# VHH binders against p46559, part 42

Target 1, 369 residues: p46559
Amino acid sequence: MTAIEKFFTEKSPDSEQVLLKVIELGIDFLGGEWKNVDKSQVNVSRVHGGQSNHMFHVTSSTSATPYLLRIHRQPPSQVFTDTVNLAIFSERGLGPKLYGFFEGGRMEEFLPSKTFDVNDVLVPENSRKIGAIFPLYHSINVPVSKSRRCVHLMREWLNGYESLGGGDYEILPTTVNYSDHPKSVSIKDLNHEIDNFEKWSTEIFEHTLVFSHNDLASTNILELNSTKELVLIDWEFGTYNWRGFDLAMHLSETAIDYRVPFPPGIKMNGDLIDNPPNIQIFCEAYVEADKKLKNRSPSDPTAEVKALIQECQFFWPLTNLFWALSAMKHSLLKFENGVDLDVQARDRLAVYFHLKPRSQKIYEELSKK
Short names: E, the ipSAE of ESMFold2; O, the ipSAE of OpenDDE; V2, 0.75 times the mean of E and O plus 0.25 times the DockQ between their complexes.

## First folded at step 13 (VHH)

Design u5 (framework vhh_7nfr_2; at its last look DockQ between E and O 0.03; V2 from the best seeds 0.00; counts 0 for: pae O 3.6 > 2, placed apart)
Fold by OpenDDE, look of step 13:
Structure u5 (fold): chain B 369 residues (1-369), chain A 125 residues (1-125)
Amino acid sequence: as target 1 above (369 residues)
Amino acid sequence: QVQLQESGGGLVQPGGSLRLSCAASGFTFSDYAMSWVRQAPGEGREWVSSISGSGGSTYYADSVKGRFTIARDNVKNTLYLLMDSLKSDDTAVYYCARSYTIEYGRGTWYEFDYWGQGTQVTVSS
């Protein structure tokens, strides 16, 4: 625990010490009216949300700019990446403004907003908006490794699984009804799956590498109260990846409910997996927005949209394999986050093997061109 | 340099108790969560317990819950594992591991970056 974390966790938000500290931070990073703010005019409230950070909403009864105070609980490496991303997004107006960062924390613009739920992301208009916003983020040049980090993470998680004593993994779907999967998969088998997709993706889609969110679940989408614009948050997995992987990640997440109040705490909708209702409008919006962003001449988008849908379909299984491997590893740590990780792993593997043949077919078709 | 050194292992009868210690150095001990992980012969590593940097939060594997207690002394830079009601299945090398939390979009998880050499615990009649 950093000194600052200890400070903010051991003291009450209404304590004089905390009030004075947030004034100090306000002065140091925002200046202006914060120089005239008295502790009696300051309110600090705990914001409940991400488990990885302590968050406080800092306001005053003056004209001083309110801000979100984030105290990190993450290791320095993760903080670094997150900070860099936020800084870039801040400058580009693609997220909350970064007012400042310090050892163990940062100050951000507070954005009154609604966090999307599983129903929100299924609304066609929202899907359109999300599709349209992706090109803005994908166009950003982030000064990080351009390697496909998803592949690295999958291998790392699999190795971690093995190191934690994991062996052959039995696939017993719980919330999905697929049966066209092996009964069990070995570590070797899973490595082979990773290798194949890496190969296929590299051969066909290497030109599509973009900075990616890689975890755009509903909970990572904010709708601003004032403008109804969408803002993507939680870029902890923000790395370069194949465009289709990032898009498919979001689309695949729309089929999954992680807020089931009873065990196993997760539910996958097979209908949405097989026939995502908004994939067309999502891809149309993406193509249109991308053309506009790149100042491309207007043209019939039909072929491009079709191609993008195909691209998403190709990567759809891989997103499930990605999280399956994560779940496999982390399940061995027996931490609970409301979701049975074994169930998640099994269900995602079932989905993976169900959809894999389609991806292989797509590869075969595109490799001949 | 981060160093972790386990001690306190030994031979104990079923139903017996042991106290393991882990001496930490080379980092600010209180800044990090700490964990115990064990490895039985012929098996992989199994997570046993974790404790937050402040000691305010503790977590246990189901297999040891109610029997084991994790604790820490941040002044002494020492991690402890109190093991009661020991069973034959508890026989393993017990490792101390420095831990950190990772944000997993939908939850918080512990990862491990440094390990001790381990201490042998044998439960046998």
Scores: ipSAE 0.039, ipTM 0.425, lowest interface PAE 3.6, mean pLDDT 90
Fold by ESMFold2, look of step 13:
Structure u5 (fold): chain B 369 residues (1-369), chain A 125 residues (1-125)
Amino acid sequence: as target 1 above (369 residues)
Amino acid sequence: QVQLQESGGGLVQPGGSLRLSCAASGFTFSDYAMSWVRQAPGEGREWVSSISGSGGSTYYADSVKGRFTIARDNVKNTLYLLMDSLKSDDTAVYYCARSYTIEYGRGTWYEFDYWGQGTQVTVSS
């Protein structure tokens, strides 16, 4: 543990030393609005639930700008993508402002907001708003590698799993009742699945390459109190990717309940996994917003929506394989996040194999057009 | 109307154990998360531990993880803190607080609206 990490994790957030330190940081990075703040006017709250960072919400009873303080748990090289994405979106006014970056941590804007849950996402008007926001960030030219896609991170996780001594994996679902999957898969089998999906995706969807969030669960959607605009946060998985993966990730996460008591801390709804109720409205909003943003007149809007729904359905199983591989690796690291990672891995693998035949049929249909 | 009354503090040797209790009245106890917060002489208040209304989720400051256990009895409207392996650093007044969760993305923290009078815990060799 670094010295700055020890300072912020082993001292009380309300100790005089921490209060003076956060005032100093406010002065250094936010300037004069913090210069006249007294320690008796400052509140520092530890934010729980973070995995990559120790987080603190820093406020005052004055008009000084509140901020989120992130103290890295991991070396800076392991938070590189999140840092680059934050800086890019901050500069473009599309996410929280970056107030400062220093050795071992950073400061960013706190957005007075409501965090969405799954119930909020499934409200039809909210589904429309969310669908409309995707084209906005999909249109941004982000100066990062375009060759690194979701499949590369999946391979990194699988390699990490193997390096940690992982082997053949038994698929024994807990919260879903599927039986149309192999009893177990080898690392070689899983590499084959990644390779096949990459081949399929590249052959029929390479023209859909956009900068993607890749983790747009409800908890990464903030509704601003002041404007009711939606802001997307936590871009740590952001990469160029096939847009259908990004859309399918959002839709598939609506079928997953993370608020179930631990153990297992996760439950998947098979009916929603097969057929999310918001897909029509979501895809309609995407096509409408994309048309407006690009000043285009689609030749057949209903056909475009139908094609986009098919695109989402194609990528659906890949989103489950993505998180299954992450869960397999992090289970071996004894990672605790309120979810039984073995249950998640097993259930998501079962979902992957259950949905994969639909994706294969879509691939076969589209490759012959 | 809301009343929180702590008890169970005292003087202990390093390595010793104590159980703190907080009797709650004037509200539906099981509807609220509850927390322990401590204050050492000359210091600010430090969050120690929280428990959900149902008792299903518990949270601890890093300084007390593995040594302290928070629990609640929703029939008796009582909050507990079981403190083991006590150190001189644990010397403080311990407060019971009614709390609620603030959400921001995947992160949460606690804010407190009612406090007890506190009970003194002193760890000395």
Scores: ipSAE 0.264, ipTM 0.678, lowest interface PAE 3.2, mean pLDDT 87
ESMFold2 (binder alone), look of step 13: mean pLDDT 84; pTM 0.843

Design u6 (framework vhh_7nfr_2; at its last look DockQ between E and O 0.05; V2 from the best seeds 0.00; counts 0 for: pae E 5.9 > 2, placed apart)
Fold by OpenDDE, look of step 13:
Structure u6 (fold): chain B 369 residues (1-369), chain A 125 residues (1-125)
Amino acid sequence: as target 1 above (369 residues)
Amino acid sequence: QVQLQESGGGLVQPGGSLRLSCAASGFTFSDYAMSWVRQAPGEGREWVSSISGSGGSTYYADSVKGRFTIARDNVKNTLYLLMDSLKSDDTAVYYCAREYEIEYGRGTYYEFDYWGQGTQVTVSS
């Protein structure tokens, strides 16, 4: 635990120490009216419901600019990347403004907003908006490694699983009804799956590499109260990846409910997996927005939309493999997210193997061109 | 320098009990959650149990739940693992580890930054 984390977690938000500290931060990073703010005028409230458990909304009864205080709980390696990302997005108006960063935390613009839930992302108009916003982020050149971090993570998680004593993994779906999967998979088998998709993706889709969110679940989408515009948050997995992987990640997440109040805490909708209702609208919006962004002449988008849908379909199983491997590893550790990780892993593997043949077919078709 | 030293391991019959201890030094003990991790021969490391810094919260792997009890004495800077109803499958080197919490993805997981040398527990008839 960092010193600053300890400071903000051990003390009450209304404690004098905290009040003085947030004033200090306000002065240091925002200046202006914060120089005249008295502790009696300051209110610090903990923000719940986000990805971070250490967020505070700092306000005053003065004209001083309110701000969100975030105390990091991410791995150090992610903090750097996250900070860079946020800084870039801030400058481009694609997220909350970054007021400042310090060791163990940062100050951000507080955005009154609603966080999307699993139902929100299924609304066709919202899917359209989300599809249209992706090109804005995908067009950003972020000065980070252009390597496909997702592949590395999958291998790392698998290795971690093995190192933790994991062996052959039995696939017993709980919330999905697929049966066209192996009874069990070995570590070798899983490595082979990773290798194949890496190969296929590299051969067919290498030209589609973009800076990607890679975790756009509903909880990572904010709707601004004032403008109803959408803002993508939680870029902890932000790395370069195949465009289709990032898009498929979002689409695949729309089929999953993590808000089940009772065990296993997760539910996958097979119907949404097999027939995602908004994939057409989503891809249409993406293509249109991308053309506009690139100043391309208006043209019939039909072929491009079809191609993009195919691309998303190709990567759809890989997104499930990605999180399956994560779940496998973390199920062997103390992990808290309200979800049975074994159930998640099994279900995602079932989905993976169910959809994999389609991906292989797509590869074969595109390889002939 | 952070140091962790396990003790209390040994040979015990099935159904028997053992008490492991871990002496900690080089850091503010009460500020950190602590864990027990074990490694059986030919197997990887398996998380066994965790306890919060204050001792108010305890966590157990399913494999040991109801049989093992984790505890700590923050005055003595010592972590304990009470192991009851021991089984052959509990045979392993048991490690004490300092835990740190990470928010990652859609959840919180715990990793370890310091380990002891381990103590051997053998359950055999």
Scores: ipSAE 0.282, ipTM 0.684, lowest interface PAE 2.0, mean pLDDT 91
Fold by ESMFold2, look of step 13:
Structure u6 (fold): chain B 369 residues (1-369), chain A 125 residues (1-125)
Amino acid sequence: as target 1 above (369 residues)
Amino acid sequence: QVQLQESGGGLVQPGGSLRLSCAASGFTFSDYAMSWVRQAPGEGREWVSSISGSGGSTYYADSVKGRFTIARDNVKNTLYLLMDSLKSDDTAVYYCAREYEIEYGRGTYYEFDYWGQGTQVTVSS
């Protein structure tokens, strides 16, 4: 942990030191509004939703502009990406205003809202709204690398795992009810899995390259209190990527409940792993919104929806491998956040191998054409 | 200022019972979910139990389920932990902790912004 992270996590939010620090930040970045604010007028509340950040809602009894303070927990490469993506979306009005940034953190607009959970994303009306939002974000030209994709992060995590002394990984025990996976996997095995999926994806789906969120779990979706519109947040994994990975990540995460007691702090819903009930409505909304956004002539919408569903099904296991590799590395770093990362890694590897045959068959079918 | 003050710890024989209390002040108690967290000597913190602001939902770690009961009195602003069938493994300092009020995007479950000073529970044979 950095010094600023320790400051905000080890001190009480109502301590004099924290109150004076947030006034200093307010003066530095928001100016005269905060100049005459006394510490007795300030409220600092810790905010849920800080897995990649420690979050604080900073308000005062004055007219000074309140702000959300984010203190980063991210590795250096993700701090750069997160900052760039935030600035891009803030400038386009597609997210909260950016008030300022500094080494280790930033200040932004607090959006009065409800955070979605796994049940909210399965409501048909919400699934449609979420599906309809993706084409807008996918249409944006972002001036970042188009070659750095999900597989780049996966290789970084696997290399990091090895550098930390990791070796063969035992998949059992799991909490999912599967047995069609290896008992253990080597680093060589995992490199082969990444290479195979990259080859398949590039050969068949390279035309689907878009700027992607890559982490749209339910809790990264805010419903605004005032309008009930949905806002996507936490773009720290944002990259160009195959759109099917982005869509499959959202759909796959509907099977995962992080709001369960530790241990293990994570539970996969086996009924949802293969086919979430909302995939049809979600993909229909995506196709319809994409056509409207791009003013495309009518085509065969039923065929397009079926193709998009197949695209999501192809990328589904890759989304699980992605997080398994992250969890393997971060388990060795002894990251304590209320989730048993070995349970996550083992379960996601089991799901990966369970679903991989479907992706292989889709590749074989599409590559013959 | 938010204050949480635990009491009711002590020495007890295996199989015995104990009731912990946590007096809360400086905030609207019923607006917050509350938790008990324990720490054995030389170990990390272990979440024990949580209760919703209204008291309608309760949650327990597997290690204490069926033996411990969390409760709250929103009139007296007091959180309780009723511990039955105590074992030597239950020896720890027990803290009460206030959960965040505001949810804003992805978070870890069982995050807390205020902690009590703790009360020692010792189960000896």
Scores: ipSAE 0.030, ipTM 0.429, lowest interface PAE 5.9, mean pLDDT 85
ESMFold2 (binder alone), look of step 13: mean pLDDT 84; pTM 0.847

Design u7 (framework vhh_7nfr_2; at its last look DockQ between E and O 0.02; V2 from the best seeds 0.00; counts 0 for: pae O 10.0 > 2, placed apart)
Fold by ESMFold2, look of step 13:
Structure u7 (fold): chain B 369 residues (1-369), chain A 125 residues (1-125)
Amino acid sequence: as target 1 above (369 residues)
Amino acid sequence: QVQLQESGGGLVQPGGSLRLSCAASGFTFSSYAMSWVRQAPGEGREWVSSISGSGGSTYYADSVKGRFTIARDNVKNTLYLLMDSLKSDDTAVYYCARSYTIQYGRGTYYKFDYWGQGTQVTVSS
């Protein structure tokens, strides 16, 4: 644990030391608006967030700009990549402003907003808005590796699982009602699955390579109070990737309810696993926004939407394999995140194998053309 | 001092209905999620249902979904569980618990920090 992480986790947010520290940070990075702020005017609230950061909302009773303070729990290299992603999208108006970063943390804009939940993302009007956002950030040229895709991170997690002593993984019992999956899967089997999807994706969808969010669950979507525009947050999984993975990740997450109590802290909605009601509206919005953004001539929009739906269906099982591998590794690390990671891994593996035949069929059909 | 007191339990025949109540005091009721948890004889505790502080979000265990309804009255500081179509398997002591959410991206964690003493529900002839 770094000294700065220890400082912010072992002291009360309302302690004099913390209050003076956040004023100092405000002065250092936001300037004179914080110079006249007294500690009696400052509020620091712990905001519960993910495993990657300790997060604090810093405000004052003055007109000084409030900010979110993130104190990193990750290694410096991973934090640097996340911060670079934030900065790039912040400059383009596609994310919170980055006010500054320092060893062990960063300061960013607090956006007065509503955080979406699973109910919000399924409202048709919201699905249209969300679908229309993807082409905006998919069009940005981010100066990072284009060869580092979702499958690279999946392999890192699987290798990490093995290094931590993991072996054959039992898929049963599950909370999803499927039986068309193996009872157990080896590390070799999982490497084979990753290799197959990489081969299929590269052969058919390489032209769809874009910088992708890769984690657009509802909680990463903010609706601004002032404009009702949507802002995407938490770009920590951002990589170049096939756009269909990014889109399928959002659609797949509509079937996942994390609001249930632990244990298990996760529930898959069986009605949505292979039949998201919003896929048509979502894909229509994507195609229309992409055409507008690129100023391209109208073509057959119905055919383009149908092709995009097929593209999402192809990648849908891969999004489940992605999180299954993460959950397998992090279960061995004994992470405390309010979700039973073994239940998540088992359920997502079951879904992966259940849906994989559809993806294989799509690959076979498209590779003949 | 946080206090939670359940009432409304009793003996009911299969297919019958009961309404449980939980009177809350000693805290700002509307600021906390609330839950029902049950414990059958010889079994561990089983989560039954939860409701957000505002009452806008409700959640149910699969074993009770469609049969039980959780509700709250933030004016009267009272939590309710309406139990319909009761089965012998529903026989248990039902506890009211104050809960709050810890969120880790995709996950929701409910921590139960205060419990009532429980009310017995028995489904039998």
Scores: ipSAE 0.015, ipTM 0.221, lowest interface PAE 7.1, mean pLDDT 85
Fold by OpenDDE, look of step 13:
Structure u7 (fold): chain B 369 residues (1-369), chain A 125 residues (1-125)
Amino acid sequence: as target 1 above (369 residues)
Amino acid sequence: QVQLQESGGGLVQPGGSLRLSCAASGFTFSSYAMSWVRQAPGEGREWVSSISGSGGSTYYADSVKGRFTIARDNVKNTLYLLMDSLKSDDTAVYYCARSYTIQYGRGTYYKFDYWGQGTQVTVSS
């Protein structure tokens, strides 16, 4: 735990120490009216919603600019990536303004907004909006490694699992009813799966590399109250990846509900996995927005939309493998996030093996062209 | 008590201009984003424009972009909407609104909590 994390977690938000500290931060990074703010005029309230950060809404009864204070709980590497991404997006007007960053935290623009839930992302119009916003982010050139970090992370997590004493993993689905999966998978088997998808993806979709969010669950989408525009947040996994992987990540998450108030704390909807209701409108919106952004000549989008849907379908199982491996490792660490990680891992592996044959077929078809 | 009062509406010819004002009281005006929302007869409420508490950020609906300008005076606790090149389709009751935060479960949600009574804008030849 960093010094600043300890400071903000051990003290009450209404404590004099916290009030003085947020004034200090306001002065240092925002200046102006913060220089005239008294502690009696300051209000600090805890904001809930993120597991990876401590967040506080800092306001005053003066004209001083309110701000969101974020205290990091993440590893330094993730903090670095997230901060760089936020800085770029801030400058481009694609997210909250970054007012400042310091060791262990940052100050952001507070955006009055609604955080999407699992139902919100299933609304067709919202899916359209989300599809349309992706090209804006995918068009950004971020000065980070262009390596496929998703593959690296999968291997890292698997190695971590092994290092922690993990062995053959039994696949026992809990919330899904798939049966076309192996009874168990070895570390070698899982490595082979990673290798195959890396190969297939590199051969077929290398030209689609874009800066990607890689974790666009519903909770990472804000709808601004004022404009109803959508803003994507939580770029801790923001790296270059195949476009289809990023899109499939979002689409696959639409089938998952993490709001289950009782164990296992997660539910996957097989119907949504097999027949995603909004994939067409989502991809149509993406293609249209992308054409506009790139000033492409008007053309019939039908073929391009079909191709993009296929691309998303190809990467759909890989997104599940990705999080399955994460869940496997973190389960051994007894990481608590409100979800049974073993259940999540098993269910995601079941989904992976269920959908994998489709991906292989797509590869075979596209490799002949 | 939070109060919002719009003024400046009226009848104007197409191509004309109007300036709306919203007088705010009962809260720290500069701490809140403010918005204009309009409602045409028989239609739902349509968002028009928003401005951040500091006034540093402004947002517009596509339908009014380039024609309307939102501004605020935090000393006078007043929100403004400058409307140029008015069209018949701009005919509506215009409301000013304040955003507020509510706690719902683990999440903080922002909604419009206070509205003015509205001011009528009619664009007609």
Scores: ipSAE 0.010, ipTM 0.258, lowest interface PAE 10.0, mean pLDDT 89
ESMFold2 (binder alone), look of step 13: mean pLDDT 85; pTM 0.845

